# Ledger of designs, part 5: VHH binders against Protein farnesyltransferase/geranylgeranyltransferase type-1 subunit alpha (RAM2)

Target 1, 316 residues: Protein farnesyltransferase/geranylgeranyltransferase type-1 subunit alpha (RAM2), of Saccharomyces cerevisiae (p29703)
Amino acid sequence: MEEYDYSDVKPLPIETDLQDELCRIMYTEDYKRLMGLARALISLNELSPRALQLTAEIIDVAPAFYTIWNYRFNIVRHMMSESEDTVLYLNKELDWLDEVTLNNPKNYQIWSYRQSLLKLHPSPSFKRELPILKLMIDDDSKNYHVWSYRKWCCLFFSDFQHELAYASDLIETDIYNNSAWTHRMFYWVNAKDVISKVELADELQFIMDKIQLVPQNISPWTYLRGFQELFHDRLQWDSKVVDFATTFIGDVLSLPIGSPEDLPEIESSYALEFLAYHWGADPCTRDNAVKAYSLLAIKYDPIRKNLWHHKINNLN

## First folded at step 17 (VHH; from y4 with A105E)

Design z1
Fold by ESMFold2, fold request of step 19:
Structure z1 (fold): chain B 316 residues (1-316), chain A 123 residues (1-123)
Amino acid sequence: as target 1 above (316 residues)
Amino acid sequence: EVQLVESGGGLVQAGGSLRLFCAASGFLFKIWAMSWLRQAPGKRREWVALIRSEGSTYYADSVKDRFTISRDNAKNTVSLQMNSLKPEDTAIYFCARDLTTPYDELGTEFDYWGQGTQVTVSS
């Protein structure tokens, strides 16, 4: 396509003080020209194809500048309302945004703009969003912005049908992926009023299987604690999870608390922490919780000993 | 603008081979699954083959082992190599952008397709 002609536009000079603080690296003659044109077109309230193209050029060199994204949104909203096919117009904008997203994976402006486009869209599609989300998560499986956007999509579309399977696939690929475990919890938080007893039992088995594979992985232990808390009023797990977690600490609770050299190795310090938390919630088992926290402070997680001492003080 | 342009169709004798091409533009091609569909005279449009963004391929039973789908992300193209052609393969062939996820039934949802290219197989 041919570039648009801006020769009729009198550029408005940019404020150098603000540019010196935030945009110093991008303070080129090209940047000053683009921003001067943009300030002029904004002043004229010009919502045109050439203004749209100008915002794309500015986003290419300065993607974090909120004012340009806001101006682009105003142009898209105006031109969409005049379009013969509103759905096609907005889908073209989303396709353009996918290309921008590839080059700017950690820019929160892009994901906010995507939300705005979907809210404006007369027939938005969750499945249309999934390819770019997959690319971004494959590139960085812990990208908070992408996970936040996917969660927003689930809520916006009221559609969670694939999220449990998706989280399962990511955990099978990397059992240490805490973002996948957190997303799995997000699914259950939004499903808790409709979940069956069979699904609860299957989930416990899933968690136990993953812990058995790598007992010293913090993610499934944190998840187990959260899942039990979420469904406490519906669970009959207390004895089962205590028995299970106990298998990873041997009989250290039966031993005298002495020096660290006198205590054996255990399969999981996170199992001990989980048990301490569980026992601390019930006055009948608080002595076990105090001992478990003491063992964590002395040997099994001494780096966090101040946390364990604090936990003990709160029980007494 | 999103464009899918099919080419490579024509007349071919039964048992012959033909290779279809689809040129894609206006979108980030490499993140999308792509499919070939076909519509024979008097019949409903049917799914033929799918290639996912990571390269996995899937085929309808009627074309399995005779057709091969491939993609070239550098050229933004999808190809369909059709071997051992039968008169029943006579149809207009369409390249489509596929919305099917790994958790969906194959060949069920598309958002863009081209105008198609005619393939005619003589008895």
Scores: ipSAE 0.692, ipTM 0.884, lowest interface PAE 1.1, mean pLDDT 88
Fold by OpenDDE, look of step 17:
Structure z1 (fold): chain B 316 residues (1-316), chain A 123 residues (1-123)
Amino acid sequence: as target 1 above (316 residues)
Amino acid sequence: EVQLVESGGGLVQAGGSLRLFCAASGFLFKIWAMSWLRQAPGKRREWVALIRSEGSTYYADSVKDRFTISRDNAKNTVSLQMNSLKPEDTAIYFCARDLTTPYDELGTEFDYWGQGTQVTVSS
């Protein structure tokens, strides 16, 4: 770490509206010094290597301050403009940022800053971002910031070529990975206009296969519904899909609704919900929907009984 | 600043062995795939071996079963053990940071390179 001289700079006091004891505990003397220096440099509009280093030190101890990230961005933008190789300079910044990102997985500012750098970059690379994204997702598959950033990258670069395969790999590793399913849907939403019938059929088979592995997993059923809605009219769903869903509920719809103990067990309540949703769209099958929702309320998903009654009441 | 520094090259007789090393700095080494490439005189640079961040390894057909790529994340190094060397293996060997994903063709995209180390295999 390069040591810089700040003897020519008079640190400014930290401005805070918090005057309680808690606030006093939150700020170390070192933090106060660093922030005091940063505020001074900002006031002087200093955009320099020492200013850059100072922001790194502050980020290391207090990564949540958006002001410091903004200041760093301004420094980087300025320094880049003075650089002989702007690509190299920004890549260097991104390399530095990878470590910072790894150490602060739940920090929003970091990802926002990354976006800003990519926008500034003369020749940005999606592939350059993939290693850190993969690592962060592997560490926490539910990291919203990381997923959001990945989706942003796809849109920014107009590049979705690996997202389907990536989602598949994650689902293969953890079939309950809802983030992976959601990301897979994101792919289809953005690829909708360039998809062939064959590809749609393959995807449907993929979904059915995954449902068959764990029928009581909500993610693939939600995905299936979304997929159908994306590519088909609700009234025009393929009988194959309906028949498939029906295999998980047996003949429960042909039985009278009696006491819950008299009703058979089914393989998937989500299948029943899926079918209810489908049947609810057609007046000719609406009675089936009512029955399905009633069954969900009485036996197969009584925790959400109020939702099912609501669904029934909203059927036209 | 990213630096990749190769070492371990030299002169060896056919059938001999060498171990190359690449010391990396300036980036989060453990998250990156690393590759070895080589360039013989008058020939195009060719991909030799790849090691992913998780440790999976891949080799060109020409070196398969003879070369072994490995990495040490604690030392930020990638190594290439070369056995049963042939005169055809004579080349400058380069270490590179690999940008390819598991879904890409192997040996197609790199962003940082070392200066290379000379390997000469005599008959």
Scores: ipSAE 0.878, ipTM 0.955, lowest interface PAE 0.5, mean pLDDT 94
Fold by OpenDDE, look of step 18:
Structure z1 (fold): chain B 316 residues (1-316), chain A 123 residues (1-123)
Amino acid sequence: as target 1 above (316 residues)
Amino acid sequence: EVQLVESGGGLVQAGGSLRLFCAASGFLFKIWAMSWLRQAPGKRREWVALIRSEGSTYYADSVKDRFTISRDNAKNTVSLQMNSLKPEDTAIYFCARDLTTPYDELGTEFDYWGQGTQVTVSS
């Protein structure tokens, strides 16, 4: 790293009304110096290479400081305008940012900054973003900021070509990866306005296969419900899907509701929940829904008994 | 600034071996797929080999079983071991950062290139 001279700059004191509590905790002498310099440069409206370097140093010690990211963006925007190759310049910034991203996995400003850079970029590339996205997701599959950014990229580029396959791969690796299931839903919501019969059948088969592997996994059932609701009226669900779900509850609905000990085990409480939801939409099957919810409350998911009773009470 | 610097090229007799190196800098090397490409005189540049970030390798049919691509993330280097070289392998060999995903066709998209290293295989 090039060391710049700041002898011509009088550092300003740090303002105490900063909203970021993290910044307050990290008020080391070095941080005070850096921030003082940054404030001074900002006040002078200096947009220079040394200012850029200063922001990097600050980000290294205080990545949560939003103002410094904004300042850096202004510097980059200015420097880009003076650059002979704006694409190269911004790509350089993105390459730098990849390293920063790696070192700050829980930082959300980074992703906002990335969005801003891509918006500024004359020729942005989604594929360029994929390696860092993959890395971050692999490190933390539940990283909301990373997933949000990926979704943003899909929309920004209007490019969904890899998202279904990517979600499939993640699900294959970890069938409990709820983020992957959610992302898969995102694909259907945003990439497709209309689904063909073939696509519908294939997707349903996919879901059913995954459910068969682990019937007591909430993610694919939630996904299945959402998927059905996306493309079908609640009353017009495919009988195949209903029959499929029914296979996981046996004959429990034909039995009297008694003590939990007298009720048989079922393969999936989520199947029962799924069916209850479906039956609840039709007055002709509403009794089945009531019974299903009651069974959930009594035996198969008593932890959420209040929810089940609520659902019963809300059945028209 | 991203730099890719190839080395290890030279003159070798047919049937011989050569090992190329590419030193990368200016980016988070470990997260990127890297490729070797080559361009023979009067011919288009062709993809030769790819190594993914996780270490999976892919080869063009013309070099399969003769060439081996490898990487060292600690040194930010990608290498190409070339065995059983043929005159047809004569070309400038380029190292490139590969943008293709596992769902893309191999050898289709790159954003950074080295200057290349000359490989000449004599009969």
Scores: ipSAE 0.877, ipTM 0.954, lowest interface PAE 0.5, mean pLDDT 94
Fold by OpenDDE, fold request of step 19:
Structure z1 (fold): chain B 316 residues (1-316), chain A 123 residues (1-123)
Amino acid sequence: as target 1 above (316 residues)
Amino acid sequence: EVQLVESGGGLVQAGGSLRLFCAASGFLFKIWAMSWLRQAPGKRREWVALIRSEGSTYYADSVKDRFTISRDNAKNTVSLQMNSLKPEDTAIYFCARDLTTPYDELGTEFDYWGQGTQVTVSS
């Protein structure tokens, strides 16, 4: 770590009432000094190596301080313009940022900053970002910021070639990984114009297979509904899907609605919910939907009984 | 700044062994796949071996069962144990940071590599 002299700079006092100053640490003398120096340099519009180093020190203790990230970006942008090799310079910044990312898994400014760097980069690389993305997702599969950034990268680079396989691998590892299912849908939304009939059929089979493994998993049912809606104009499979879903509820719809103890157990309440939703869309089958929602309310998902009653009341 | 520094090369007789080392710095080493490549005189650079971040290893057919790639994340090093060396193994060996995903063809994309170390196998 290079040592810099700040003797020519008069630190400014910290203003605690500023919205952009997210201070979560105790005000130590060192912190006050660092922040005071940063404010002074910002006021002087100093874009220099020592300013860059100062931002790194502040980020180490206060990574949520958004103003410092903005300041660092301005420094990097300026220094990049003075560099003989802009690609190398920005890659160096990204390498530094990987370590910072690892140490701050819940920080969202990092990802915005990464986006800004990639936009600035003369030759950005999606593959360069994949290792840190993998690490962060493996650590927390539900990290919204990381997933959002990955999706952004796909769009930014117009590159989806491995996203389906990646989602498949995640689902294979954890079939309950809802983020993986959501990302898989994201892929299809962006690939909808190039999908073949064969691929549609294969995907439907994939969904059915995963549901069969764990029928009481909400993620693949939600995914199935979304997939069917997305491609309803491309392939007709309503009967097949209805028959499939019905296999998980048996003959419960043919039975009278009475006490919960008089109703049989079913393999999947989500199957019943799926069918209710499906039948509710057609006036000719709405009676089936009403019965299905009633069954959900009385026995198979009574925790959400108010929701089911609401669904029934809106079937008009 | 990223640095990859190879060492361990030298002259060895056919059937002999060498162990190459690559010291990495300037990036988060543990999250990256690392590869060894080599370039013989008058030939194109060819991929030799890959070790992924989780430890899985892959080899070119020409070196399979003779070479072993390994890594030490604590020391930021990747190594190549070369056994049963042949004159055909004579080349400059390079360490490289590998961008190849599990869904890509092996040995196709790298963003950093070292200056290389000379390996000469005499007949």
Scores: ipSAE 0.883, ipTM 0.958, lowest interface PAE 0.5, mean pLDDT 94

## First folded at step 18 (VHH)

Design aa1 (from z1 with S53E E54S)
Fold by OpenDDE, fold request of step 19:
Structure aa1 (fold): chain B 316 residues (1-316), chain A 123 residues (1-123)
Amino acid sequence: as target 1 above (316 residues)
Amino acid sequence: EVQLVESGGGLVQAGGSLRLFCAASGFLFKIWAMSWLRQAPGKRREWVALIRESGSTYYADSVKDRFTISRDNAKNTVSLQMNSLKPEDTAIYFCARDLTTPYDELGTEFDYWGQGTQVTVSS
C-alpha cells in the first residue's frame, strides 16, 4: 500500500444530516480524518492517485457510502483518460473490485459501480465477470443484486448462450432454488423468438420431470404457468398439462366438499392451485376453478384461505 | 496489476521430470481457473492443462497421464508436474488465467499470461 501525504489538505468537518452520507460506524478520530480529507479533495475536484487510494481506505470501513463510489468513478474515469492502456487500467480496477465484492456480499453499490465500469470499458468481457458472479451466487443463491447484475450482463452483452445450462446446473444442485427457476424464465423470455418446437417440447418435459421429483415445490409450478403463458401461441399443450397436474390431486374434484377430515391427502397443493388458475381463465371451466379454490381454502392450503376466497370472488 | 511469473524450467533428458511453478498476484486467485500453455519453436501456442477453481483438472491428450496440474490458493500458485518428458515437450511454457467456462471448449480463452519458462528435453 502506497503512502500518500495530505499535509497540504485541510480536512472538512463531517456533515451527518446529508442524505447521501450513509455513516454506520462509530466516529473515530481516524474515520473523521479520512472523511474530512475526502470531502476536502472532492471540494477541490482532485482526481489523483492519492485520491483513489483514499477512496479505497474509506470503502474498507464504510462501503455503503455512495458518495465515495461516485467520487472513485470520477477519479478512475479521469485517470483512465490519461492512461496509455485504458483496457489494462480498467481491468486492474475490476480485479481490485473483485476482492472488495467478496468482502462485501450485501453491498449493492458495488454492482452499480461494476456496471458503470463495463459501460466505460472499450472492450468489456462477460466471461471476465463470471467467476465473481459464480462465487457470490454460490454463497447466497437469493442475492437479488447479484442476479440482477448477471441479467444486466446478459442484456448488455446480448449473450445468453450458457444461461440455460447454468440455470439447469443450479436447479440440479438445489431443486428449490427459486432464483435459478426465475433466471431460467429470464432466458426463455429473451430466447422466445428463436425457440423451436422441439425445444418447447423438451422444456415442457424438463418441467414435468422436475415436478415429479418434488411435487410440493412451488417454483416449477410457477415456472410452468409462466412458460405456458409465454408460449401459448406457439404450442398447444393444455390437455397434456392438465392431465399431468391432475395426477397429483387424484379424484378430489369429484368428491363433495365437506369436513377436511373427509377429504383425501393429495401429492401437491400447488398442482391444485395450478389447475384452479388454469380453469379460472375459461368461463366453461370456472366451476372447476371454484371447487379447486374451495378445496385449497378448506384443507390443502388453509393458511391462504383469504386469498382463495378472493380468487373465487373474482372469477366473473 | 496482474502478474504471472513462471519458474522451474530447464534442461532435462528424455524420460526425466520437471516441476513448473506459477506465482500469481494482483487478482482474487481462488475464484479463477488457471491453465498451462506451451509454444514450441515454429509452432502455435497450444493448451496443455487446466485446473478449475473447484480443483477439477483437464489435460490435452498429448500430456495426459504424464503431467499433473495443481494449485495452492493460500500461496496463489499453480504448478505443473511433468513426468516422462519427451523431446516433443520442448517449448516455452506459459501460465495463464483461464476465462473458459465449463460449457466452453477447453483451452480457448485467456486474458492474462506470464512471460514463460523454457523447457528443453534432450533425446
Scores: ipSAE 0.881, ipTM 0.957, lowest interface PAE 0.5, mean pLDDT 94
Fold by OpenDDE, last read:
Structure aa1 (fold): chain B 316 residues (1-316), chain A 123 residues (1-123)
Amino acid sequence: as target 1 above (316 residues)
Amino acid sequence: EVQLVESGGGLVQAGGSLRLFCAASGFLFKIWAMSWLRQAPGKRREWVALIRESGSTYYADSVKDRFTISRDNAKNTVSLQMNSLKPEDTAIYFCARDLTTPYDELGTEFDYWGQGTQVTVSS
């Protein structure tokens, strides 16, 4: 990389704060020099190519230092204003940032910085962001920051055209991928007003198919509940959905509540929870809800027995 | 700054073969799909082949079974092996960073291009 001269700059002492303390392990002479220079340049309000390079060097060793990210943004914004091609300049910055992002998967400042760049960009592109997003999600499907950024992009660009397919692909790869299910819900939340009857039916079938593959997977049941709530009145759920859920609990609700040993095994405790929630909304079926929650407490999900009792007590 | 530099073009007789190379720099190469395009004189630019970050390859009908696209992530290069060349293959060939997703139509969106390399196939 290009070597810059800092002989005209007097480094400032590092001001120790919580952030610096967390990075004490990195207090090498080189780090002190870099940070000292950065502080000096900031104090001088220098927005220059050498300042930009300096931030890159610091980010390489201390990516969690938010002050440097803010400083870099100011530099980029200034340099952009002096550029003959602002699009090219910011794209260059994004290209640099991709590598930094890859190397710092748990850093949240990076994503805020990315958002800031896109907001600044005269012609931002969602597709430009997809490769790094895919990479990061593939590496860690539970990376909250990456998912949040992807959702932000969807909203920022008002572009959801591929999110359903993407979620489907992820779920196909890992049916237990709760982040994928959550993202799929995010899609529907934003597509609620444009969904067709056919799409609604298709989605319900999708959910049922996935539940049938692994009945004791919490993600699709949570998703089903959310989906129903999104598109239907809680009191007006389709009997098809209720019947479907019922297939996973057999006749357990017709049996007396006794010792757990006397109760049969069911295919899904989440089905029972789903039904309990539905029945709890209607005074006419509230007794079923009480029984279902009781069964969850005594046998099918005793770990959360306190939750089930709480739910019973809060039934009107 | 992103740079795409094509090489390997030249003059070849019909039925002959050429191998084009594209050297990429300035971006995280391994996460990007790469495409080859070509433009003949007086004609519009035409998409030729795509290789995704996963290694999946796609070809235009006009070059299918004759051309092979490949990539080397360690060297940041994408190649196009062209066999059974025809006079109709004469064009400037361009390497491009491809923005097309697996859910999009192939050969529709690119953000960076090389300067191109001339391929001439004589009868």
Scores: ipSAE 0.882, ipTM 0.956, lowest interface PAE 0.5, mean pLDDT 94
Fold by ESMFold2, last read:
Structure aa1 (fold): chain B 316 residues (1-316), chain A 123 residues (1-123)
Amino acid sequence: as target 1 above (316 residues)
Amino acid sequence: EVQLVESGGGLVQAGGSLRLFCAASGFLFKIWAMSWLRQAPGKRREWVALIRESGSTYYADSVKDRFTISRDNAKNTVSLQMNSLKPEDTAIYFCARDLTTPYDELGTEFDYWGQGTQVTVSS
C-alpha cells in the first residue's frame, strides 16, 4: 500500500452539532483528520494520487458520504484521461470497488458509482460484473439494490443471454424467492422483441410445474397472473389455465356457502384468488367470482376478509 | 495492480509428475474463476482446466483424470497437479482469470494472463 505525505496541506476542520447535547454527532479524531484533509484538497481542486488514496481511506471508515464518492469520481475521470491505458485504469478501479462492495453490502452509493464507472468506460464488460453480483445475491438473495443493478446492466449492455437460466437456477434453489420470479418476468418483458408460441407454451408449463410442487406458494401464482396479462393475446390458454387452477380447489364452488367447518380443505387459496380475478373480468362468470371471494372471506383467507368484501362490492 | 505469476515448470520424463503454481494479487481472488491454458510449439493455445469460485473443477478431455486443479483462497494461489505426463503435454502453461459463467462454453474469455511457465516432457 502507498503512503502519501500531506504535511503541506492545511486541514479545513469539520463542524459538529453543538446546539443539542443529546443529539451531538461524535466524530473520531481520525475521521476529523481525514475529512479536514479532504475538505482542503477539494477546495484546492487537487485531483492527484494522494487525493485518490485519501478518498479510499474515508470510504473505508464512512462509506455513506456522497460528497467523497463524487470527489473520487472526479479524480478517476481526470487521472484516466492522462493514463496510457484507460481500459486498464478503469478496470483497476472496478476491481478495487469489488472489495468495497463486499465490505459494505447495504451501501447503495457504491452501485451508483459503479454505474458511473461503466458509463465512463471505453470497453465495459458485463461478464466482469457478474462475480461480485453473484457473491452479493448468494449472501442476500433479496437485496433490492443488487437486483436493480443487475437489471440496469442487462439494459445498459443489451445483454440478457443468461438471465432466464439464472432466474431458473435461483428458483430451483428457493422456489419462494420472489426476487428471482420478478427477475424472470423482467427477462420476458425486456429481452426479446419477438417471442414464439413455443416459448410461451414452455413458460406456461414451467409455471404450472412449479405450482404443482408447492401449490400454496404465492410467487408463481402472482407471476402466472402477470404473464397472462402481458401475453394473453399471443397464446390462447385461458381455458387451460382455469382448468389447471380448479384442480387445487376441488369442488368447493359446487358446495353451499355455509359455516367454515362445513367447507373442505383446499390445496391452494391462491388458486381460488386467481380464479376469482379471472371470473370477475367477465359478466358471464361474475357470480362465480362473487362466490370465490365469499369463500376466501369465510374460510380460505379470512384475515383479509375486508379485502374480499371490497372486491365483491366492486363487481356490481 | 493485477498480477498472475506462474511457477513450477521444468523438465520431466514421460510418466512423471509436476505441480504448477500461480500466485495472484491485485484483485478479490476468491470471487473469480481461474483457468490454466497451454500452448505447445506450433499449436493454438488450448484451455486445460478451470476452477470456479465455488471450488467446482472442469478439465479438457486430453488431461482429464491426469491433472488436478486446486485453489487456496487464503494464499491467493491456484495450482495444477500434473501426473502421468506425456510428451504431448510439452507446452508453455498460462494462468488466467476466467470470465466464463456456468452458462458459457469453457475456455472462451479471459481478462488477465500470466507470463507462463515452460513444461517439457522428454520421451
Scores: ipSAE 0.728, ipTM 0.898, lowest interface PAE 0.9, mean pLDDT 89
Fold by ESMFold2, fold request of step 19:
Structure aa1 (fold): chain B 316 residues (1-316), chain A 123 residues (1-123)
Amino acid sequence: as target 1 above (316 residues)
Amino acid sequence: EVQLVESGGGLVQAGGSLRLFCAASGFLFKIWAMSWLRQAPGKRREWVALIRESGSTYYADSVKDRFTISRDNAKNTVSLQMNSLKPEDTAIYFCARDLTTPYDELGTEFDYWGQGTQVTVSS
């Protein structure tokens, strides 16, 4: 970018100990020069355009170095306060950060820095954040830090207006995308005090439709359990949900607990787990829960048999 | 410096064609939706066309089937092919970075603007 003159700056060489000396065999001469200049400018508390540029160069070669991100934030805060248009200044910093994000897709410090910029911003915009979030989720739909940043934005802006539709679109693209299902639950957790009976019924139908498409997909079953737990007292549809889940296990509960070879195939082991969990919560149905967990342990999910035995023991 | 620079405007007879270009710099162009808007003398700005980062396109009813918006992410450009031009299309045409989402009404929020390019359609 712009070239600045640092000839007046007396660099401060990188400080070492045994651990730091071992790591120094990976340092380039450019890295040593940049860090020497940065340490000097930090010690002088220089908050200038050339210091800003220096931080950008260091981030380009060492993006995980927290001290440089903090120094850049201090420079931006100072220069923003002197700017004729604070909003424009910070929006340009966010635009620069988009480029850094593209070139460093695995770097967590970027999202923390972005939060700091929005907190500083006199007129932040959630819509301004959405393009980079889409880029990152399209690249890795399970990037926990990007999803956490989007959730933080929803709370920071008090704005959830597009989140249900967004989660729906991601589930339509990939019904197995657990991050999209989790984000959909995040929406309802934050809407739980204002949700209508119609909205609950529509959501139940959405869940059931997606389970019908792929009954052995764990994501909508886990989501269904969480949704029912969240809203059980507001709209009671326990019998409808139980009847629905039962359609995926045939008549295995009427069969004797025998050898695995004598038990039939079922459409969903997650349906059986869901039913076991549901029946375990009520003393009147606990025998059904014990049998369902026993069947999971013997045939339908033996990998987790110790979990199922533990669940059975806790029911007694 | 973030810039949007329009070009390709001029004088054309009714029924003719023009192609407008917008060159973008200073931001990660490929992740942003881009729009063309226009402002006729004495009138308010009106939205004309949108192209999303995905390549999906949308048009105002007044220009549908006559105008085509396109983008070139390698050159950081968005363009507007205007065919079958009418005197009513006379306006300053602006390129804008569009903040509308797929869930919003089209043409409602923008954060950067070009200087505009004049299109004059004579009868």
Scores: ipSAE 0.728, ipTM 0.898, lowest interface PAE 0.9, mean pLDDT 88

